VH-VL binders against Probable transcription termination protein NusA (nusA). Designs and how they scored, part 12

Target 1, 139 residues: Probable transcription termination protein NusA (nusA), of Halococcus morrhuae (Micrococcus morrhuae) (p15738)
Amino acid sequence: MRVTLSDTALRHIALFEDVTGASAVDCLVDDDRVCFLVATGEMSDAIGPDGTTVEQVEERLDKRVSLVENADTAELFVANALAPAVVHNVTISENASTVAYAEVDRADTGVAIGRDGETIETARRLAERQFDIDDIELA
Below, E stands for the ipSAE of ESMFold2; O stands for the ipSAE of OpenDDE; V2 stands for 0.75 times the mean of E and O plus 0.25 times the DockQ between their complexes.

## First folded at step 2 (VH-VL; framework fv_remtolumab_arm2)

Design a2 (from m8 with heavy chain G102D; at its last look DockQ between E and O 0.04; V2 from the best seeds 0.00; counts 0 for: pae E 14.7 > 2, grease 19 > 18.9, placed apart)
Fold by ESMFold2, look of step 2:
Structure a2 (fold): chain C 139 residues (1-139), chain A 118 residues (1-118), chain B 107 residues (1-107)
Amino acid sequence: as target 1 above (139 residues)
Amino acid sequence: EVQLVQSGAEVKKPGSSVKVSCKASGGTFSRYAIGWVRQAPGQGLEWMGGIIPILGRADYAQKFQGRVTITADESTTTAYMELSGLTSDDTAVYYCARDYYDSGFDYWGQGTTVTVSS
Amino acid sequence: EIVLTQSPDFQSVTPKEKVTITCRASQSIGSYLHWYQQKPDQPPKLLIKYASQSISGVPSRFSGSGSGTDFTLTINGLEAEDAGTYYCHQSYSLPWTFGPGTKVDIK
């Protein structure tokens, strides 16, 4: 764990790990939703058969839950954060600020943005916390 | 198997303190709350307070505020409850119990009998 | 502080019959109510969490219902081993509190 977690995030992570058996590296908590950054290779455990395990987490928290799989490189991390959108390439621009440019399949632009911008906003927050990336732009 | 093993029985004088330990094994320690619940002879259950070890902050019932200190040591997976200013009314069995995110106490220690006699 | 009351204080019940225990909260606690069984000289054992959710290893004859302020624990088909004291517990708001208990004996 490389990021400082709030009291609320730690409580949510504890519930998540008990219900799913998967590990969470990070957690973003909002009023109506929560996003877990799931340890690499553990997404299947977190989701469960036909999504039933993650649905149990949603019921227990009374919040909508989203999941992002962790990755060891910034490029793969950004692509994972925009899943299930198809990401063809991610380019990291390093100058006065660090910006990830994600080339998303045109058919999937709406999926990458998500309802009310939730997916892209979540991706930006996680990327800042985990990789010190200042922004994500869709190409 | 999740297990909570508490320290042994204590006999104490009025005005002294007692510190009960609760060692957890067979599961994760840092993110589960350890609660302390006591039961006087022939009486019901009374929640005293609890701690989530990774957060380090304890919460206490008002009745015990100022007399009880609850701590946790992650390196030994052990929680502690210290009760000061003992009176005969504190004679009870003291339980530690594991709570997971307000879902109830799913595992309990065996209990520690504390007898306060003048 | 949320006060829990239980009814009845005591029941003596014929084996194989139904036991009903009620718990009432002084304010709404949603489904944050849990049921425990305690036998003499033993710690409590969790039977039902979140008002109605099953616990692995607890016989299916134990069920819970209710929400808000009124909750019920039901034992359908009492067994001799079920004798003991039953407590409700709320985890909605600190300080957490327990009901006073309901003692169940076998006739």
Scores: ipSAE 0.005, ipTM 0.530, lowest interface PAE 14.7, mean pLDDT 87
Fold by OpenDDE, look of step 2:
Structure a2 (fold): chain C 139 residues (1-139), chain A 118 residues (1-118), chain B 107 residues (1-107)
Amino acid sequence: as target 1 above (139 residues)
Amino acid sequence: EVQLVQSGAEVKKPGSSVKVSCKASGGTFSRYAIGWVRQAPGQGLEWMGGIIPILGRADYAQKFQGRVTITADESTTTAYMELSGLTSDDTAVYYCARDYYDSGFDYWGQGTTVTVSS
Amino acid sequence: EIVLTQSPDFQSVTPKEKVTITCRASQSIGSYLHWYQQKPDQPPKLLIKYASQSISGVPSRFSGSGSGTDFTLTINGLEAEDAGTYYCHQSYSLPWTFGPGTKVDIK
């Protein structure tokens, strides 16, 4: 799905791509953090040796940076967005609304949610933009 | 630079247990996976299991289920591998290695030789 | 588990020749295949990650290709220091597994 990017997002993506050499197809900018949706297969480049590449992005932006790898399917996308939590299965339910149910390992629920819910919220925002998923529920 | 430093060589008797440590330095620890790979003399590499410290749990190869315990201490950035019920078949060099987002093991410990003999 | 096989088991090569090592997975693993070099009494060294991505500090004569089930490691112009055993490794699904290894000797 095609998403219109804001000027702010585009500037951040330009910096990200300049520093990492990897492509970002989406970018969520908040007050103290930024999330880049990395093109499929380019996560290694985005991270860089010992994570030093993404750390350079953090330093230049002066914000925390998180990375999510894009995927061709909604199921894999949701799983990637909840990393490093182990996702056993993702089911997409299409009714009045489209809801992704992610079966997360019980021990990883906190990781999937993230600090102050940042991981799950970021996943929901990206899933809505990229796959028209209205909600993500942990199962 | 990232370094993984393992504990020293061990000589053990059959039936005993061994605990090998792996101290990580020079980088972050919590989100990286620390894997354990062993290599018997003249043989190939065998994955035993691994842990992502932030997850608080380890995954194991079925072959070692119930006999191996992998743990991590985030405060000391140290991972541990304990193997019980040792036999001569467990004689090998044991390596710890770091992985990030399933991108392969980019840093390795120097290896710990474990010899099991009567 | 995903089983990895390698070919050949052993290869004796003259310096400056091209070396090709193949790795086959029992099922599709996308690009989650990595290559290592191991020399005697040393830990393995990562050469290629994600099937074809280069590693900093590794000579450019090493390259990787492939996707799905069939992968290839190529050494374009073997040097004496390249003698050792090469392993493929999949990180697609647990348990992670290694190929049996390919030993490369210098003539």
Scores: ipSAE 0.017, ipTM 0.638, lowest interface PAE 8.0, mean pLDDT 92
ESMFold2 (binder alone), look of step 2: mean pLDDT 93; pTM 0.948

Design a3 (from m8 with light chain S93D; at its last look DockQ between E and O 0.93; V2 from the best seeds 0.00; counts 0 for: pae E 9.9 > 2)
Fold by OpenDDE, look of step 2:
Structure a3 (fold): chain C 139 residues (1-139), chain A 118 residues (1-118), chain B 107 residues (1-107)
Amino acid sequence: as target 1 above (139 residues)
Amino acid sequence: EVQLVQSGAEVKKPGSSVKVSCKASGGTFSRYAIGWVRQAPGQGLEWMGGIIPILGRADYAQKFQGRVTITADESTTTAYMELSGLTSDDTAVYYCARDYYGSGFDYWGQGTTVTVSS
Amino acid sequence: EIVLTQSPDFQSVTPKEKVTITCRASQSIGSYLHWYQQKPDQPPKLLIKYASQSISGVPSRFSGSGSGTDFTLTINGLEAEDAGTYYCHQSYDLPWTFGPGTKVDIK
């Protein structure tokens, strides 16, 4: 699915790229937080030593920043989006709607959901935009 | 090196329109925004609007809405700014400048002087 | 729109002295604040982007700081060639706006 980025998202991506040297292929902007979809293989650059690079991005945006690493497959993408929760397996079911079922380590269920459901919601939003996944369910 | 070269000085009558061109060279064109900033004699800088060629989208300052049109031609890597209904208050130097999604105007044209007088 | 103000309006400075220019935004703009230098009959020149990031080719005596609403441009050891007008610019939200400028003269 073709993703259309808002002007705000584009400006945030530009700042992110300038600060980190990493590429972002998508950006979700909310009132108090921003999520960057980091190009595959460039997460270490985005985070930086001891998280100092991403902290610079947070400081410049004056918002909380989360990072999700992009992936070539929907299964790996969903797993990356639920990080740092351990995902054992992801199954994509394609019927009237496309649903990803993620088998998450029981101990990490709360991590996959995130504070106030932010992690799972962000994952769902990104998965819809990037892979036309209508829903993500934890299994 | 990136260069922005603007069209020459213009002398216009009140009520007429002016179209200024900005030719970009030495770098990519489509992914960068071309902004237009004017400066009246002895005054500060005023943002008028800008365009992202690849998107074909132009944004305008409210002050100029309905009176300014910003366009871009990717084939010639040239941006244009047309301002209509000119008055003496539009007498200024008009600059085009390159910007990458709000990262600052890193390259500027030499400016185009537009004089509006009876 | 976001209004930018600058202080002072004018400075007359002896060479090698430290120059400080402030820019204040009417609302928080994060670090989407840039600084320009303009000399007579020339277009503006980008000095600092994103509040504190240096620009290639700009002397190290120029530095920027700040975030949110208050920003500062500092020239550590003013040179004669630094005479000109300095503008801040916000790209946080449309319409983009500039500060009124600070003129710096050399004594």
Scores: ipSAE 0.539, ipTM 0.857, lowest interface PAE 0.8, mean pLDDT 95
Fold by ESMFold2-Fast, scan of step 3:
Structure a3 (fold): chain C 139 residues (1-139), chain A 118 residues (1-118), chain B 107 residues (1-107)
Amino acid sequence: as target 1 above (139 residues)
Amino acid sequence: EVQLVQSGAEVKKPGSSVKVSCKASGGTFSRYAIGWVRQAPGQGLEWMGGIIPILGRADYAQKFQGRVTITADESTTTAYMELSGLTSDDTAVYYCARDYYGSGFDYWGQGTTVTVSS
Amino acid sequence: EIVLTQSPDFQSVTPKEKVTITCRASQSIGSYLHWYQQKPDQPPKLLIKYASQSISGVPSRFSGSGSGTDFTLTINGLEAEDAGTYYCHQSYDLPWTFGPGTKVDIK
């Protein structure tokens, strides 16, 4: 939806787009990490051959970089945000709050959570910003 | 192929204002930011501010806040810089230049000389 | 405000020699540092962006390096047409700022 970008996020997006040729529609800036929400269909351009393009972005920023591919639906968005975990299904429940339930392959629960919860927390932040989803729960 | 063409030289009295135009041709006007940089005779470069037309957003250096206004007209692909309260310290060449949100100024206008005297 | 300092202020160099210009930032700016060349009565020309990224149409003898607070512009084999003033510019934080310039003359 509608997202306001900070000066820092706009600068990082400009650098990202200049290096990769891919477009970013959102950017989360943390102390030692930057996450780019990559335009739908442009993920391969952002990553580059053997990850060399995204590695150039990391070198330029002197921070770890993670990428999430955007999507037109909340369900596909959540599945993309939990990549590379295998997600079998996503259902959105709207009651007192809006919760996405992601059915992740049992072998990939750790992958979906990520190191120190990084992947799932990033997914939750982006889902809130883009689709007004209050929480993501692994089914 | 991208060109930025600025309006002509101006001679102004102290206390007046000046409005310099910068017409962009070639490439995509609204996808880029237009910055304004001035240079006094024999001195270095000084950033005044810039505008991102597609976002309707302008930023200014604090030294010029209250005196400078930067605008853009997408229909004519023209950016403007208006500086008020002119003094002799404002005598300089004023450049417009294109960047992409801080990516470096890749194309520059030819410059507009503004002389404040009397 | 981020202050940029350049060294040297001026240098006179014989053709084909290597020229090194340093730019120092008052705080860390990552790689948000760009280099320009300006010749008399002309606007500046972008030479290097994001500390080390080459610009199409700029001769390969120009290269940039550095990150954080210390940056270098190198001209490997100065040519006569390279005489001019060289400026660094940071776009890490508003306001954007330029270094004071380094003037390069040919002997």
Scores: ipSAE 0.417, ipTM 0.792, lowest interface PAE 2.5, mean pLDDT 90
Fold by ESMFold2, look of step 2:
Structure a3 (fold): chain C 139 residues (1-139), chain A 118 residues (1-118), chain B 107 residues (1-107)
Amino acid sequence: as target 1 above (139 residues)
Amino acid sequence: EVQLVQSGAEVKKPGSSVKVSCKASGGTFSRYAIGWVRQAPGQGLEWMGGIIPILGRADYAQKFQGRVTITADESTTTAYMELSGLTSDDTAVYYCARDYYGSGFDYWGQGTTVTVSS
Amino acid sequence: EIVLTQSPDFQSVTPKEKVTITCRASQSIGSYLHWYQQKPDQPPKLLIKYASQSISGVPSRFSGSGSGTDFTLTINGLEAEDAGTYYCHQSYDLPWTFGPGTKVDIK
């Protein structure tokens, strides 16, 4: 499945790759924030020492930036999208729709939801785009 | 090394059209945009439009919409810009330039002088 | 359409002095602003991308700063070979546009 990228998303990806040296496979663009789906194994390059590299990207874009590490399976992908929340297990159910049930450590429910629900909503959007997952529920 | 080589100078009559070629070598062609920028004598730079060969999508400045056609041929690694309905205001040097998703034009052709005279 | 303005229009500068060129955008363009140098009868050459990011092979005396609407190109210690016209260019929104240029002469 191929993901459609807007002109704005492509331009943000180019900037991200030039600044960080890491590759991005997807980009979600909102008014106040941008999320990059980072190629597997390249999160350290994207973040940089003490977060200085990702802060440079934020400065260039004049927007808040979040990063999600890509994964080869839907289960690992969902867990990555909810990081740094501790995810014990992810189960994919294909009943009337495809739903990922993420078993999150009780102490980390707030982390998995994120500021104003931004983490869980970003995770849902990426999971739909990359794996055709209709929803993510915290169990 | 990336190189962009453009076709030679042309003299045209008003109302006719011109087609300028831009052959790329030394790098990947299909994933980089080729943009077209013109410069009238003694004046600044003006973006006309561009194309990303692998996507096949061309974008044009509104001023040129309907008069300019930008295409690319991946087999020959060549981009083309055709401008129709020429007037004396179209006398300029026409450049092609390479871009990666808005990161700036990092390589430029040598320029093609187009003179429109009656 | 995003309008870019530049100042000054012209500047005659003694070698080794500092040159400052300003570009102002009619709306916020984040850091999607690039700087080019054009010498007579030559195509433009990219100097700075994304407002402040350096380009391999460009002397370190060239630097850029700014974001949003106000951008600056600085040449710290002008050399004779730096004579030419300098343009800013925005890639934030179509149509892409250039500033009108700043001529830099050396004498």
Scores: ipSAE 0.006, ipTM 0.633, lowest interface PAE 9.9, mean pLDDT 89
ESMFold2 (binder alone), look of step 2: mean pLDDT 94; pTM 0.955

Design a4 (from m8 with light chain Q53R; at its last look DockQ between E and O 0.04; V2 from the best seeds 0.00; counts 0 for: pae E 9.2 > 2, placed apart)
Fold by OpenDDE, look of step 2:
Structure a4 (fold): chain C 139 residues (1-139), chain A 118 residues (1-118), chain B 107 residues (1-107)
Amino acid sequence: as target 1 above (139 residues)
Amino acid sequence: EVQLVQSGAEVKKPGSSVKVSCKASGGTFSRYAIGWVRQAPGQGLEWMGGIIPILGRADYAQKFQGRVTITADESTTTAYMELSGLTSDDTAVYYCARDYYGSGFDYWGQGTTVTVSS
Amino acid sequence: EIVLTQSPDFQSVTPKEKVTITCRASQSIGSYLHWYQQKPDQPPKLLIKYASRSISGVPSRFSGSGSGTDFTLTINGLEAEDAGTYYCHQSYSLPWTFGPGTKVDIK
């Protein structure tokens, strides 16, 4: 699916790619945080061998940075977006609207939701942009 | 550089239990998964389970359910695998390995040989 | 569980020849297939991740392809040091599983 990126998002992606050497296919920019959708297979590079690479991005942007790894299927994409929460299954329901139902381990519900709902919100925004998913519900 | 260092070789009797440690250094620990993979002599690789430290919960292969316990200590960046009810079929090299959200095991421990014999 | 199969089980090749190893999954796993090389008395080494992504430090003669259920590891110009056993691994769904392995010997 073709996504139109804002100039701000493009500049952030350029910085991200310069610092990490990894590719970002999407970028959500908020006031105090930025989320990068990392190309499939490049998450380890984005994080860095010592886990400090993404911190460099945070320092340069002066914002909190989160990473989501892209995936080939909508189901796996949703699971990646809710990481590190354990997702047992994802079902895509296509009716009047397209809704992804994610079966999250009970103990990980808080992780899937994230601080102030940031994780689930980011997942929903990315899923809409990348897979035309109208909503994600935790089951 | 990331390094996983495992505890030494073990010789155990049938019916006993073994606990192998895996010390991680040189990188982050909490968000990475530590998996355990064993290999019997002359055989292939077998996934036993894994843990994401920040979650404090492990996943196990059904074959080992009820017999294996995987834990992690974030303060010491060490993961553990305990296997009980040992039989000769458990004789193998046990590896710990690091994974980030299913991207593959990029770093491995040196392996721990566990021998079960009467 | 997802079952992985490999072909061939064993291969003896002359240096500089092309080596092809296949891995088949019992169901579609997208690109969540990884390849490892293991030499005697050593832990496995990650060669290719996500079906075709190269790993830093791995020689360019190693490449991977495929998606869904059929995957291929290719060694373009086998070197003597490439002798070992190669495994595929899926991380699409739990439990994670490995292929049975393909042993490659040098003539």
Scores: ipSAE 0.018, ipTM 0.619, lowest interface PAE 7.4, mean pLDDT 92
Fold by ESMFold2, look of step 2:
Structure a4 (fold): chain C 139 residues (1-139), chain A 118 residues (1-118), chain B 107 residues (1-107)
Amino acid sequence: as target 1 above (139 residues)
Amino acid sequence: EVQLVQSGAEVKKPGSSVKVSCKASGGTFSRYAIGWVRQAPGQGLEWMGGIIPILGRADYAQKFQGRVTITADESTTTAYMELSGLTSDDTAVYYCARDYYGSGFDYWGQGTTVTVSS
Amino acid sequence: EIVLTQSPDFQSVTPKEKVTITCRASQSIGSYLHWYQQKPDQPPKLLIKYASRSISGVPSRFSGSGSGTDFTLTINGLEAEDAGTYYCHQSYSLPWTFGPGTKVDIK
């Protein structure tokens, strides 16, 4: 629900909200990229016509930007975090740890993992921060 | 052409306050932060704080918290820094500088010399 | 608070030679480091942002490199007008901090 944000993350959120008019509820800052967790229902504002608004954010930050849409349930959240990969189903398993098993279309396994594993790692970080999910596995 | 013009030099007594102005021209004022950086004689640069005018929120370095107030007036495109409880250790050149969300200070004012003496 | 250190404190350099200045951060700051030049009685001037990104109007002989904790400013072919003091600055975490400066003189 609530996470701790670094000074840099707060500054990037302020810029994001200024440029896009959308709200961000979390921000992951890495050396070469930034990921914003966008408030539910506000992805269109964040992306803009043909992606031009999010491109302005990238230009202003001088960093690559990715966007994940927030969700109220862990299952939908995990599916959103793996977008644009097609996710057929997400099952949350609670044994010794909490693991989300995402059934990803076979053709989209590479998309769900992302360049250098960026998508799946981003998804894992956000899911842990927002829902206390310990891991995401592609089933 | 972006330009920052600061108010003139001040000579102040210990215990008093100083208020330095920074008038911006040639760019968007409301969306850029105006930061304040000082430099004591023979010393390096020290960040004091800054403000993004449209947001109205100022951030301060902890050592100045409680003594410094940074404000902005969008109608005159002017930022202000007020430092209270002056001591001789506050003798320095005070710069305003423009920043966009932590991307570095790309334009600087000419500096305002504040001298605090007995 | 993130401490920046610079090395060397002072360099006296023959024109047309290469100048190397290092900045070290007390913790990782990613690429959120910027370089400035300050000449006597002038405000600082931004040379490099985000460790290595060029600034319009700054001569190409100025370049930056590094990430994490170790950063370098290079002047490749020093000119007489480059004499001055060089500062690094981190914008990763508040309070923002500057390095102590490196003075560069012409021999």
Scores: ipSAE 0.007, ipTM 0.634, lowest interface PAE 9.2, mean pLDDT 88
ESMFold2 (binder alone), look of step 2: mean pLDDT 94; pTM 0.954

